# Ledger of designs, part 1: VHH binders against Ni-sirohydrochlorin a,c-diamide reductive cyclase complex, component CfbD (cfbD)

Every score and structure here is a prediction.

Target 1, 370 residues: Ni-sirohydrochlorin a,c-diamide reductive cyclase complex, component CfbD (cfbD), of Methanosarcina acetivorans (q8tjz8)
Amino acid sequence: MTQKEISIIHPRPSSIVAALYTLRDLNVDVAILHGPPGCSFKHARLLEEDGIHVVTTGLDENGFVFGGHDRLVEVINKSIELFNPKILGVVGTCASMIIGEEMHDAVLEANPDIPVIEVEVHAGYHNNTRGVLFALESALDAGIIDRKEFERQEYLLIKATEVEKRFGAASKEYLAPSRGDLKYKVAKRLIELLKEGKKGLVIMNAKKETGYMFADITLAVSEVAAALGKKENLVNMANIDPELGLPRVRQHAQYIMRDFIAHGVEIHEIIGGMDEYPIAGEKVSELIKEKYSDYDFAVITGVPHAIPMENLQHMELISITNGPRQVLPLKEMGHEHVLVEIDLHPKTLGVSEIVESEFGATLREVAKEA
Structure headers, positions and changes below count from the first letter of each chain, unless a header shows other numbers; antibody chains are not in Kabat numbers.
F, E and O are the ipSAE of ESMFold2-Fast, ESMFold2 and OpenDDE, as the mean of both directions, binder to target and target to binder. V2 is 0.75 times the mean of E and O plus 0.25 times the DockQ between their complexes.
Where letters were taken out, [cut] stands.
The coordinates of atoms that the task and the answers printed are left out; those that the model quotes come from them. Centres of patches stay.

## First folded at step 1 (VHH)

Design A1 (framework vhh_7aqx_2)
Fold by ESMFold2-Fast, scan of step 1:
Structure A1 (fold): chain B 370 residues (1-370), chain A 124 residues (1-124)
Amino acid sequence: as target 1 above (370 residues)
Amino acid sequence: QVQLQESGGGLVQAGGSLRLSCTTSGRTFSSYAFSWFRQAPGEEREFVGAITSSGGSTDYADSVKGRFTISRDNAKNTFYLQMNSLKTEDTAVYYCAAKRYGSWYRSTNEYDYWGQGTQVTVSS
């Protein structure tokens, strides 16, 4: 499709940021960024909010020219003394690449009695998967995860890469999000479908912390349907298997499921773990073919482009994604109603409960007017 | 840091088999994920198959799935592509590729090291 709206180019998260998020998922207590304080500083602050201490060696001009080995040893020793971590992470930044420091030598000299996950990545790598893989490989080497879990994570990264390539999601361009009007119109349409007795699928296929906000959409739809006496017309699906994934990923699924139960919302189909979003779409397709082929509409949240269009084309689709970069790819796939929830990551970091979404709030308000 | 060298290419009749080998220069072989790519006359390089650094996961292009098998032997610093039930459309120059740690990609741009290529010709 030709893009007619304003196009804005935004950088995607670096391999360094991906490594930090992976360390968080592994329950690393302290991550040391070896390099200048400005490199990835914004994301480091957000991760502090999510319970991981982020410390930097803060290399100055002399450190860049003459090496920061001694500074890294000092920071390792001080971090252990001050925080008493169970697992330590060390992540190379731009400075490590430039001055050629070997982080492993510093770790050996410090000789901590706890596992250390050593990740050497550079912002210049062409994809974030390198940061994830380096962190996972180091976690395997340190005995933090076993071979079976490492192989599962590798498989999921391969499948995620294939999904991104199929839909051209590696794009820095996006359409500016619609403000207010579109969410109102789509909320009104969804209420019309429910009032007409149409049957709907509410599918959450979400990544980690974004699930806290997307889950609010499932809550809002279920609440409004119940108020209209139409709860039996909905089937809720979600990738929130509470027993799959790295420790923090399992915990997200557990908290979301807890809140669904607390609000009386039934999840009829568990389509996978929260790290299984690249493959959960095949399970959704199978379920639709076997049980739900006669359904009239679907509300799909999180990563809608990971769900194959086969068997969805006859349904009216309402898709809510976390980034404006996904709007054009989703429309090209055949999703007509595409909404964006903005600032999901900043609003969901450090939370352990479902967070109100803009669409959920809009839907609840429009339902009162009905 | 690592060099890759293919061997085992050649001429084979349709329905036959070939095993390609890729030998490496030997340091920390177990830390690398390996892939095979091919380039048919008049086409760009395409993904054929891959194996993770752990050896626990493999992937294949749809056109070769069920016919080709990728494997690795860390003791010999070598990885392989076993090609069975060969078809004339499998004719191409086959390249081995390596990436440090973890998983593979289907994009050629993600690989750090490449072999020189070995010709496979399948006669009708």
Scores: ipSAE 0.000, ipTM 0.189, lowest interface PAE 18.1, mean pLDDT 79

Design A10 (framework vhh_7aqx_2)
Fold by ESMFold2-Fast, scan of step 1:
Structure A10 (fold): chain B 370 residues (1-370), chain A 126 residues (1-126)
Amino acid sequence: as target 1 above (370 residues)
Amino acid sequence: QVQLQESGGGLVQAGGSLRLSCTTSGRTFSSYAFSWFRQAPGEEREFVGAITSSGGSTDYADSVKGRFTISRDNAKNTFYLQMNSLKTEDTAVYYCTAKRSYWGTGKYAADEFDSWGQGTQVTVSS
């Protein structure tokens, strides 16, 4: 096994893969890969779990030499017939670039009566943000998003890059040696804080895919606090604004909010949209300064390193991240208790409800002993 | 991809004005940033002016600042270069360009632009 195959939480490996995930976030129903089946094929298969049909033109030697225009027209027409999509995506691969074929001409000839998002990317581009931007630009041109949302997404990509760069050079992949024992010890500590009547902030600052898992930590903490008669000591914050973001991102926030309501969990502060995790920390910092400066501890989940330490100095911090590379940087920032939740990408695709986390399960079990 | 076609070039007297237009063919991508470059005989292509994809920002070469104005009309799939107070040194073939506005690709070098028009001659007589 290679490290890349084991740790699928790594940044998307190519601009083509990044474009496909962006099309998913835009609720594209069918994505056509125009080129050879070998280009990013395994990631395309994983996207089908999230309800997107991924098909390929499957260019052979003749297609490489003479172009695949007629084949793309055929695949477009067949995809519409078989899948009846609301939005179609067409993504050029390395083969399209090599043969110099114009995908737009094929789309014009097929003349579908649905929106088509055309993304021409070269596999040689290793910058994930480039693939995301190409797909977003194509969506803007197709009328799927407006200019205001495009500019917002571009701004968020800049901010996400700053957050990633800030920790990239210092972060080395390593897992805590006593992961299971550590979760148990931290769960016991959190219960002790609650029993002592300490006031806590439960802050979820999560990326869309991981939100379903991290939301379970908010659920578990709320359940345990309620059982101890201490729910009034907690303030819950989350970046689940249901009206912000690309269609799939808004839908994730809506599903998480639905489940919080169903479980009787109040979210006291909405700190942004799920795509705003790189900038939500600024709002968290301001809220703490204005309203919550006298709180004793904080449980921070998702992307804790995006939250400034300025107003957290006196609090006991319990931080849960999905990246083992984040453990050392978080400890160096002053996060005493750092836990890792492993998000296996294939198991989170197609999820539309909160899923159990390892720490949440541990906290619930430890609470029965208390 | 976009195809670009310049128009409005010609002969004009020093001190006069001329407006160049660049029309896109086929589908126009509203996310494209547009620019004008020029090339005098024996010289390399040099930047003249640019307008961002949002239309909220414009940039100009120091040699034309205050004299030239770039604008865009997305409804007509056209962008313009209004040239005032023309000098004999402004004589060149003018090219319109389009750049897919993907983040982080630098500024205003000719190799940053994805699409080019064929060029239109502007001659400024003394």
Scores: ipSAE 0.000, ipTM 0.189, lowest interface PAE 19.0, mean pLDDT 78

Design A13 (framework vhh_7aqx_2)
Fold by ESMFold2-Fast, scan of step 1:
Structure A13 (fold): chain B 370 residues (1-370), chain A 126 residues (1-126)
Amino acid sequence: as target 1 above (370 residues)
Amino acid sequence: QVQLQESGGGLVQAGGSLRLSCTTSGRTFSSYAFSWFRQAPGEEREFVGAITSSGGSTDYADSVKGRFTISRDNAKNTFYLQMNSLKTEDTAVYYCAARTVYSGRYVTTPADFGSWGQGTQVTVSS
């Protein structure tokens, strides 16, 4: 089955929302939003689908004026009783920027037997990077991460911002993702390359949960190559180091690796952790220069624009991304074939196993005709 | 605003021990993260150790790891730096510092702290 082109507009998360997603990555089981009803409600529901319980103190006008200390103590105690969390997060919202001191006093009074990550998001923070940093600093304060990991995360945020500025600014117009015929034609081309005995790199440079769908492309390519007796012509690379990153990021890498092993897929090169997608491209470039400079083509999934073109110029490139705004910049960089997977985040939130991609499904079907 | 005052400095022979105290006044003591810094003559002020508001996490400069321990006593509105196996290179003015309530930051750079003590001299004889 095929679907029509889809147009997607996703605004950048606020600093409060970015803090909540960072708490998720730290394996926080319950996040308490200390503020008025409705603040971040849409993102709270998405986090619930990803297995994180989000509750709110629901401060009314009276609570905003008088601090809401008693309500926060009550919500902390009820959250512990109801959910039995291992780690609790408390995030200041719109109202709590005036009453931030009372958040800590409430945590002290409740005195839970579990770690509490307290995130005070101050007024005026509109950059999502600020929300991530405050949550990470609070996690460091709570003893959940060490200073070395905090500094690594800060470095990665700087690098991610650089990647986004470089490619986000280049996107002057929105392009709807192509479906059906283009994926079919590219699948036929890939099978042709394999039948001709060409050597290929299959590189997954993916962010967190999106890795579950992009991993299916690595699975499908490996399955088809094996069926053609050409598995020795492929080198699989992936940023799924199971020991690097915040706890949930490591967990994603572990689940993806588990499924690759279960399907007999070898990952020849680990190019970093899943949070290292902004810098993994440098390692890919060095590996190609050192070991794989004679390879004929590459299939690059996830964040292809984070990989430098220097050592890719002689290869035929098949690039699969999750963002329609990346299509034109990738083509301008020299990527011959650029595909977009749609519904990526809705299909990967709350998932703990590889999920079928549209390109993977198309490749498997085309291979039956071969 | 919190006000900080150091005590416990003095003269000690190499291999000896000292305990520095920092007493606080003003806002609720338990709401602050605390750090110790030191400055030798003609040098920049450098980080020594830190403790979070909960007391659940501590951090130390590599030069003092295993020798110095930071702790806090919320009942006494005081935090401490226990200095063991002192070396002549530990000679410096030691400063206590508190993290700004609204910064949302746990930092080791002097410029990021809103409240400072006046300093206490520690001299280690060879």
Scores: ipSAE 0.000, ipTM 0.195, lowest interface PAE 17.0, mean pLDDT 79

Design A14 (framework vhh_7aqx_2)
Fold by ESMFold2-Fast, scan of step 1:
Structure A14 (fold): chain B 370 residues (1-370), chain A 125 residues (1-125)
Amino acid sequence: as target 1 above (370 residues)
Amino acid sequence: QVQLQESGGGLVQAGGSLRLSCTTSGRTFSSYAFSWFRQAPGEEREFVGAITSSGGSTDYADSVKGRFTISRDNAKNTFYLQMNSLKTEDTAVYYCAADYSRWGYLTSPEDYDYWGQGTQVTVSS
């Protein structure tokens, strides 16, 4: 199937959804959806699990005709009363935009004593990057992030868009791959490499919350190698710098790092922040050239296609991604084994600890047979 | 709401340089992200380079990286494409484009509502 056919059958996340996730990453406590009831309800539920309250103005026919200004003021005041937030977000939807409503006027009338991040999104936008950028610019306007951090985030979104367009868009988290036995075969191969005394790199280049599941693969590989007396043959790399990124993104890195420490797993190389996955590949290439050029194989998880093939060409590659559309491009790049994890976002949004991956579980089980 | 006008095109020999300008009129210049596209005869419009509304980020097509530079001058309501080390395959009509999305850049022609008329660049051997 082409990318166009997949997009028609399985639509991409909207700019509204992208804005909400960005507000979560900015540590917003309450996000108000200004529009009709039911907008983004699936993702609103997951955001509630992650500790951000999502409320709606629930515009009716009168709101469409006369503007939802008074309703938005009411919902702002009630949200402050009920939740006592430190940061408030307001996201306009297609319905509120149609009536020519200005959210800023409602915020000024409500006059809250807390920062408000105002995101106006056109529901017709098909590129979710716009939702992210609108929320980041609004955060800059509200003084939540500075110009330097805004420009860093903007640069990273440009690089992420380049990676996505060059190799195809990442799959939706709700798509499941049909092949079950491939994980078993690849797990068996990895155990063979370890038993033969081959040296391996375990590289996690993860995108935000998906890191919780991809981190389990690093755990499982480390556990199995230790059981085989081959722990010294592994080098673990991860983009989990605990001090880089938006507040919630830094928190993800911190929780993953704490879990690695709790399990006795060493991360030998920090290759960047979790938001730096589009550019972490250059750091990986430098490290391989300087220190790890004699390694025999690599396990690359998260966004393997962001890692350049230079310096990897002599290694046997095992790549685990959340995008089934990435399988053929990765194989064409020279990745021998390509696996897909399923249900990443439903299993990783709202968590604060590493969650079991299907490949990690398979690897642990196959190791008992070895 | 915004009008775009290219200038600076023409005939140049391979290895030469040209600087294209795109002057805007209408809504606030600083609120726009700007891009350059090109179209050779019989081909679709191809992304060349972009600059964000903040001016903090630029991006380029792989075919022009290291040779072309995009910049903007908010005081003059103008943005530029400096083209160095020109090749015969750079021959095309060059279009400037603007998007009122202040906060990013876009590489698909469909993402832009505001376009210039185009300026011809011909690179001879």
Scores: ipSAE 0.000, ipTM 0.247, lowest interface PAE 15.9, mean pLDDT 79

Design A17 (framework vhh_7aqx_2)
Fold by ESMFold2-Fast, scan of step 1:
Structure A17 (fold): chain B 370 residues (1-370), chain A 124 residues (1-124)
Amino acid sequence: as target 1 above (370 residues)
Amino acid sequence: QVQLQESGGGLVQAGGSLRLSCTTSGRTFSSYAFSWFRQAPGEEREFVGAITSSGGSTDYADSVKGRFTISRDNAKNTFYLQMNSLKTEDTAVYYCAAQYSDLWYGESPRYDYWGQGTQVTVSS
């Protein structure tokens, strides 16, 4: 792993890589990159670690001139033989837009007994929404998702873009990662709030695999509160609806929920699916207004900036995010304590259980000191 | 890959009407936003009109607003430019263009596919 790969909190992939991540979320078992070797190779390796096999036709000048059709048929047949996939993806890469429609013809000739999602993507499109949309349209065409789910995903892409534009992605500013003493000070403050008998909300609004690490914060807070005899002072909310989202997204929610149950942690409010992080904040705001307006503090993890401030301003806020570029915007919104978890994606790829967070570990340690 | 083919161009007298069609081949026609452009001799290519992938919004250049109407028929994989009250200055090669629905609000419009063009000549 290079430092760039292990320290990238939010890889913002090109349209080709965004399409591959979407195929992963659809539980595609094998994705074939139809194009020259090396195109999107770095992200292909990360996807391999996350359980999707990525193979390439490795088109050189010969394949381009004489047609990649035969090569793609060979790679399709070999992939089926070697991996026995349930769903196959075929993605056009750096050069495939120029060589046209051979992908569809090759799939027809190979005639596999499994669904094939064919994604035509141009390497020149450097935005996530187009890559995701291309893959989702192809999945709809292949019968893997229905029109209702396609429209839901399209709506969520629009909402995610709005959140990113307002609060983080558009700004380009970032702060250096927090010093370790900041996590210690915030952990100590949280323990003080619990000891004083203050009522708190623990809200996880997380994206997909990042939920495995942010869920550890909910675990740690619950463990410490239980040790202090204050578990009844907490309400846990999470966007882990086990029945909403693309297949892999549902699996993440199911695994996280399983672990919460195994550890005796109750999730009092399900605020949406893990792909609904851009809109789950509206549900959180409504719940606070209707049921939890008398609560004293909130611990918000994942994407705190997606949660409206209107009903939070009277609470002491502890916010933990995975993006250093979110720190300044969150402080400007009124979040008192803002922490960053780093190395998030490398620690959560291929994972099917909650993984230890830096803040969770700090909180558990500080609680022993009392 | 998507291919675009214009039809309906030709000669027309000033004050007359023409309807241009752009027929598309390929998958996911309903996901494309479509536009018309024109290029007069010696001039830059000019935007004429656009329709979103949902069909819920249309946009027009000021020079044609109120005279031209863009529409789409997803069942026929075709979109149209209805040109009314034609003027001699509308004489140009008209091009249809397509782009995938752009759900990212911060990006300038881009056109992924272009037709080969159709000539419209308006005589006095």
Scores: ipSAE 0.000, ipTM 0.142, lowest interface PAE 17.9, mean pLDDT 78

Design A19 (framework vhh_7aqx_2)
Fold by ESMFold2-Fast, scan of step 1:
Structure A19 (fold): chain B 370 residues (1-370), chain A 125 residues (1-125)
Amino acid sequence: as target 1 above (370 residues)
Amino acid sequence: QVQLQESGGGLVQAGGSLRLSCTTSGRTFSSYAFSWFRQAPGEEREFVGAITSSGGSTDYADSVKGRFTISRDNAKNTFYLQMNSLKTEDTAVYYCAADSWYGSDLYESYEYDYWGQGTQVTVSS
């Protein structure tokens, strides 16, 4: 094989999946996968469960003299008829000049009365970051996001990659048995701190949809503190800026804030948008140095390792994360109590409201023991 | 959480068949996508096949398409790899894996949160 042929046959499905996930965050209703037979990804469970429809044009049975262009036009028209989408995505799964030309020409011929985001996934070995960038660039070209937002997202991808490499590629540990009594013991400790009149920071630094479950921990801590007459001893921080991020990311922040308000929970400090979890820690460190250096403990949920240890060393830390692989690295950083929320992903798919966490439920239960 | 355990590996003649099983915990089985990876001596771990949580979609490496079939049985909390028309180059340690929702790249081994210990498959000429 030639180098060009090798490049064409090595598109990584990771790039396609990342592009589809980014289209979901852009509030795309239907994504069409366009490519030669054998180069299309099957329906993605995650996207279907989150309310985005994924369809493919990659079927051209033996004997059909049906061009890719004509097939894509028909699939576009059928998708509009069946799903009535507000935004359509078209993703080329096998990178070539011919496929890109066919996609563009088909979109022009179909002439839908809605925005279309055209994403070309370039051939060769690619990581998840490439798929995200291709989708964002296409969204910029379609007028769905502006250049300032594109540049912000690109910066965040660089920072997220740095954060993930620290815990993902380096850790070789497999799932260790979880101890259910640990959540109970930590809940008892938190109640002791509140009863003693200690001042605490409750910091949610959450990755997008995981915020729906981690927000329950903020709710539970606020509920228990209020019952103990200690609500004034807490400062709540969260990365839920309702005006920052891709359309669906802003919507997540808005839904979480709506539920906090409905439950009488005040968020004292907004530390960034939900997509800013890789950099929100800088804002947290600044706030602690300037306003909260005399606080005794912190409850940190979501991505605790993205928050620098500078200015946290004197506090007792209770950290709750979504992955068991993050436990040992967090302990090595100096986090005393590290908990994991289980079943996070199944419980946050397709949700639009705060969902109960195991630690939140445990804390509410322990508090009833008075 | 999910714990994974492979079974069904062993020695088989070229052209023969073998079925691998991966048994999982009963709590969240229906919510996970499952995959098989393999690693031959001196090589990197490579993708073999995947099945989505609904069971509605499967995908395979080009080297095994038409020969291997992945399936799942939610009632038994088990998923399978049926290997037909085995070749000597299929000799490897086979690992089962479960994909967490965040990090949904089915083809990259580093995206998987949960892994089995592996089962040896040896195909003799």
Scores: ipSAE 0.000, ipTM 0.144, lowest interface PAE 15.7, mean pLDDT 77

Design A2 (framework vhh_7aqx_2)
Fold by ESMFold2-Fast, scan of step 1:
Structure A2 (fold): chain B 370 residues (1-370), chain A 124 residues (1-124)
Amino acid sequence: as target 1 above (370 residues)
Amino acid sequence: QVQLQESGGGLVQAGGSLRLSCTTSGRTFSSYAFSWFRQAPGEEREFVGAITSSGGSTDYADSVKGRFTISRDNAKNTFYLQMNSLKTEDTAVYYCAARPGYLSYRKPSDYDYWGQGTQVTVSS
């Protein structure tokens, strides 16, 4: 991974960055940073790659003290003229009460015909959860989401934090991503299982945009099984409910589903929305107990550690994650084959289709030899 | 802009083989997914086969599966359609097509760039 990729995923450098990515998930077309120039420049560039315009009021000392309001009105009007957004975000970067009041007054004066999500975020906050919650609360106040969805998102954020805290705190060891030889050996094993007529579950439990990469593993397994005449031995599960989640999250699920359909991949079980990865494991556990307890192996991608081991203990497990910290905890849970995918953000920023994974590519190559 | 040019068409007897080539110019070859379509007189363009930008995955129409093979050579900026066990029903104008991105699709509307076509005639 590069420093740029690490900064986007973990750690997030500030609550401002978390707020901007939450605005992206809400389908905000333009986000205005109201504050000094250069704030969050690296992430603003990445958001531009993801189709969201990030502009700044660029306040110098005089503008901050003697013209912030007028400058923000100008930038609001210019952003509407230039980009014709459906939803506008305004993010304040100062801890001062004056900035929050100035932002609200500027929005009232500009009086745009579109919804505006006003987010006041202190640059000094080191808990990125605060940035997410501030943006969601502002979206609730603006009528973009309702109280029920706000509470659902808050619940999911708490559950996501618990999952990450449990596995992040448990693993102090950083293991390098799996070498090609390990992926090759695991790919050969998967083909052996298919040739022997073993029944398998292919479970994608993915975080939002990571789904574009992990979906390639489901696609590759389906392709190889079809080529071997063994497609009927597979059950595909995925957290790609197209109607659940914030607007951009639903869009990701829709694009992935479109690609699966276009390539003849059947998803037998929808296990939740893409924002539900912290809780989708309960649905997976229920389905296995009720319908799939006689299955021989499972390929689990995305966030395998969010899926309970109950009812998986008799299966041969192949787990593919995007975090090296999860390797040791997964092995302790009983996941024998644990692989890591890399280069998540460079491959998934601005995309609207499934992207190539290392394991998927390896599996396709090994299948040509078989 | 990328341009596509087919070659290798012609007359062949049923049961014979033919290899079509599509050469590309302009943009980076490795960033495109490629496909072959064909069109018989009075019919719409139908999908034949496709290959992803990585070359790791291929897709075929049921009518040609097992007989035709699509491949690509990034060093030569060329992709191919190897046609074996040809049938009279394979007679058509064959078009190569390209789209930017990883995945390939089966609808003509999914492709941005097209060759002008090459005639393949299979005699009984």
Scores: ipSAE 0.005, ipTM 0.482, lowest interface PAE 9.9, mean pLDDT 83

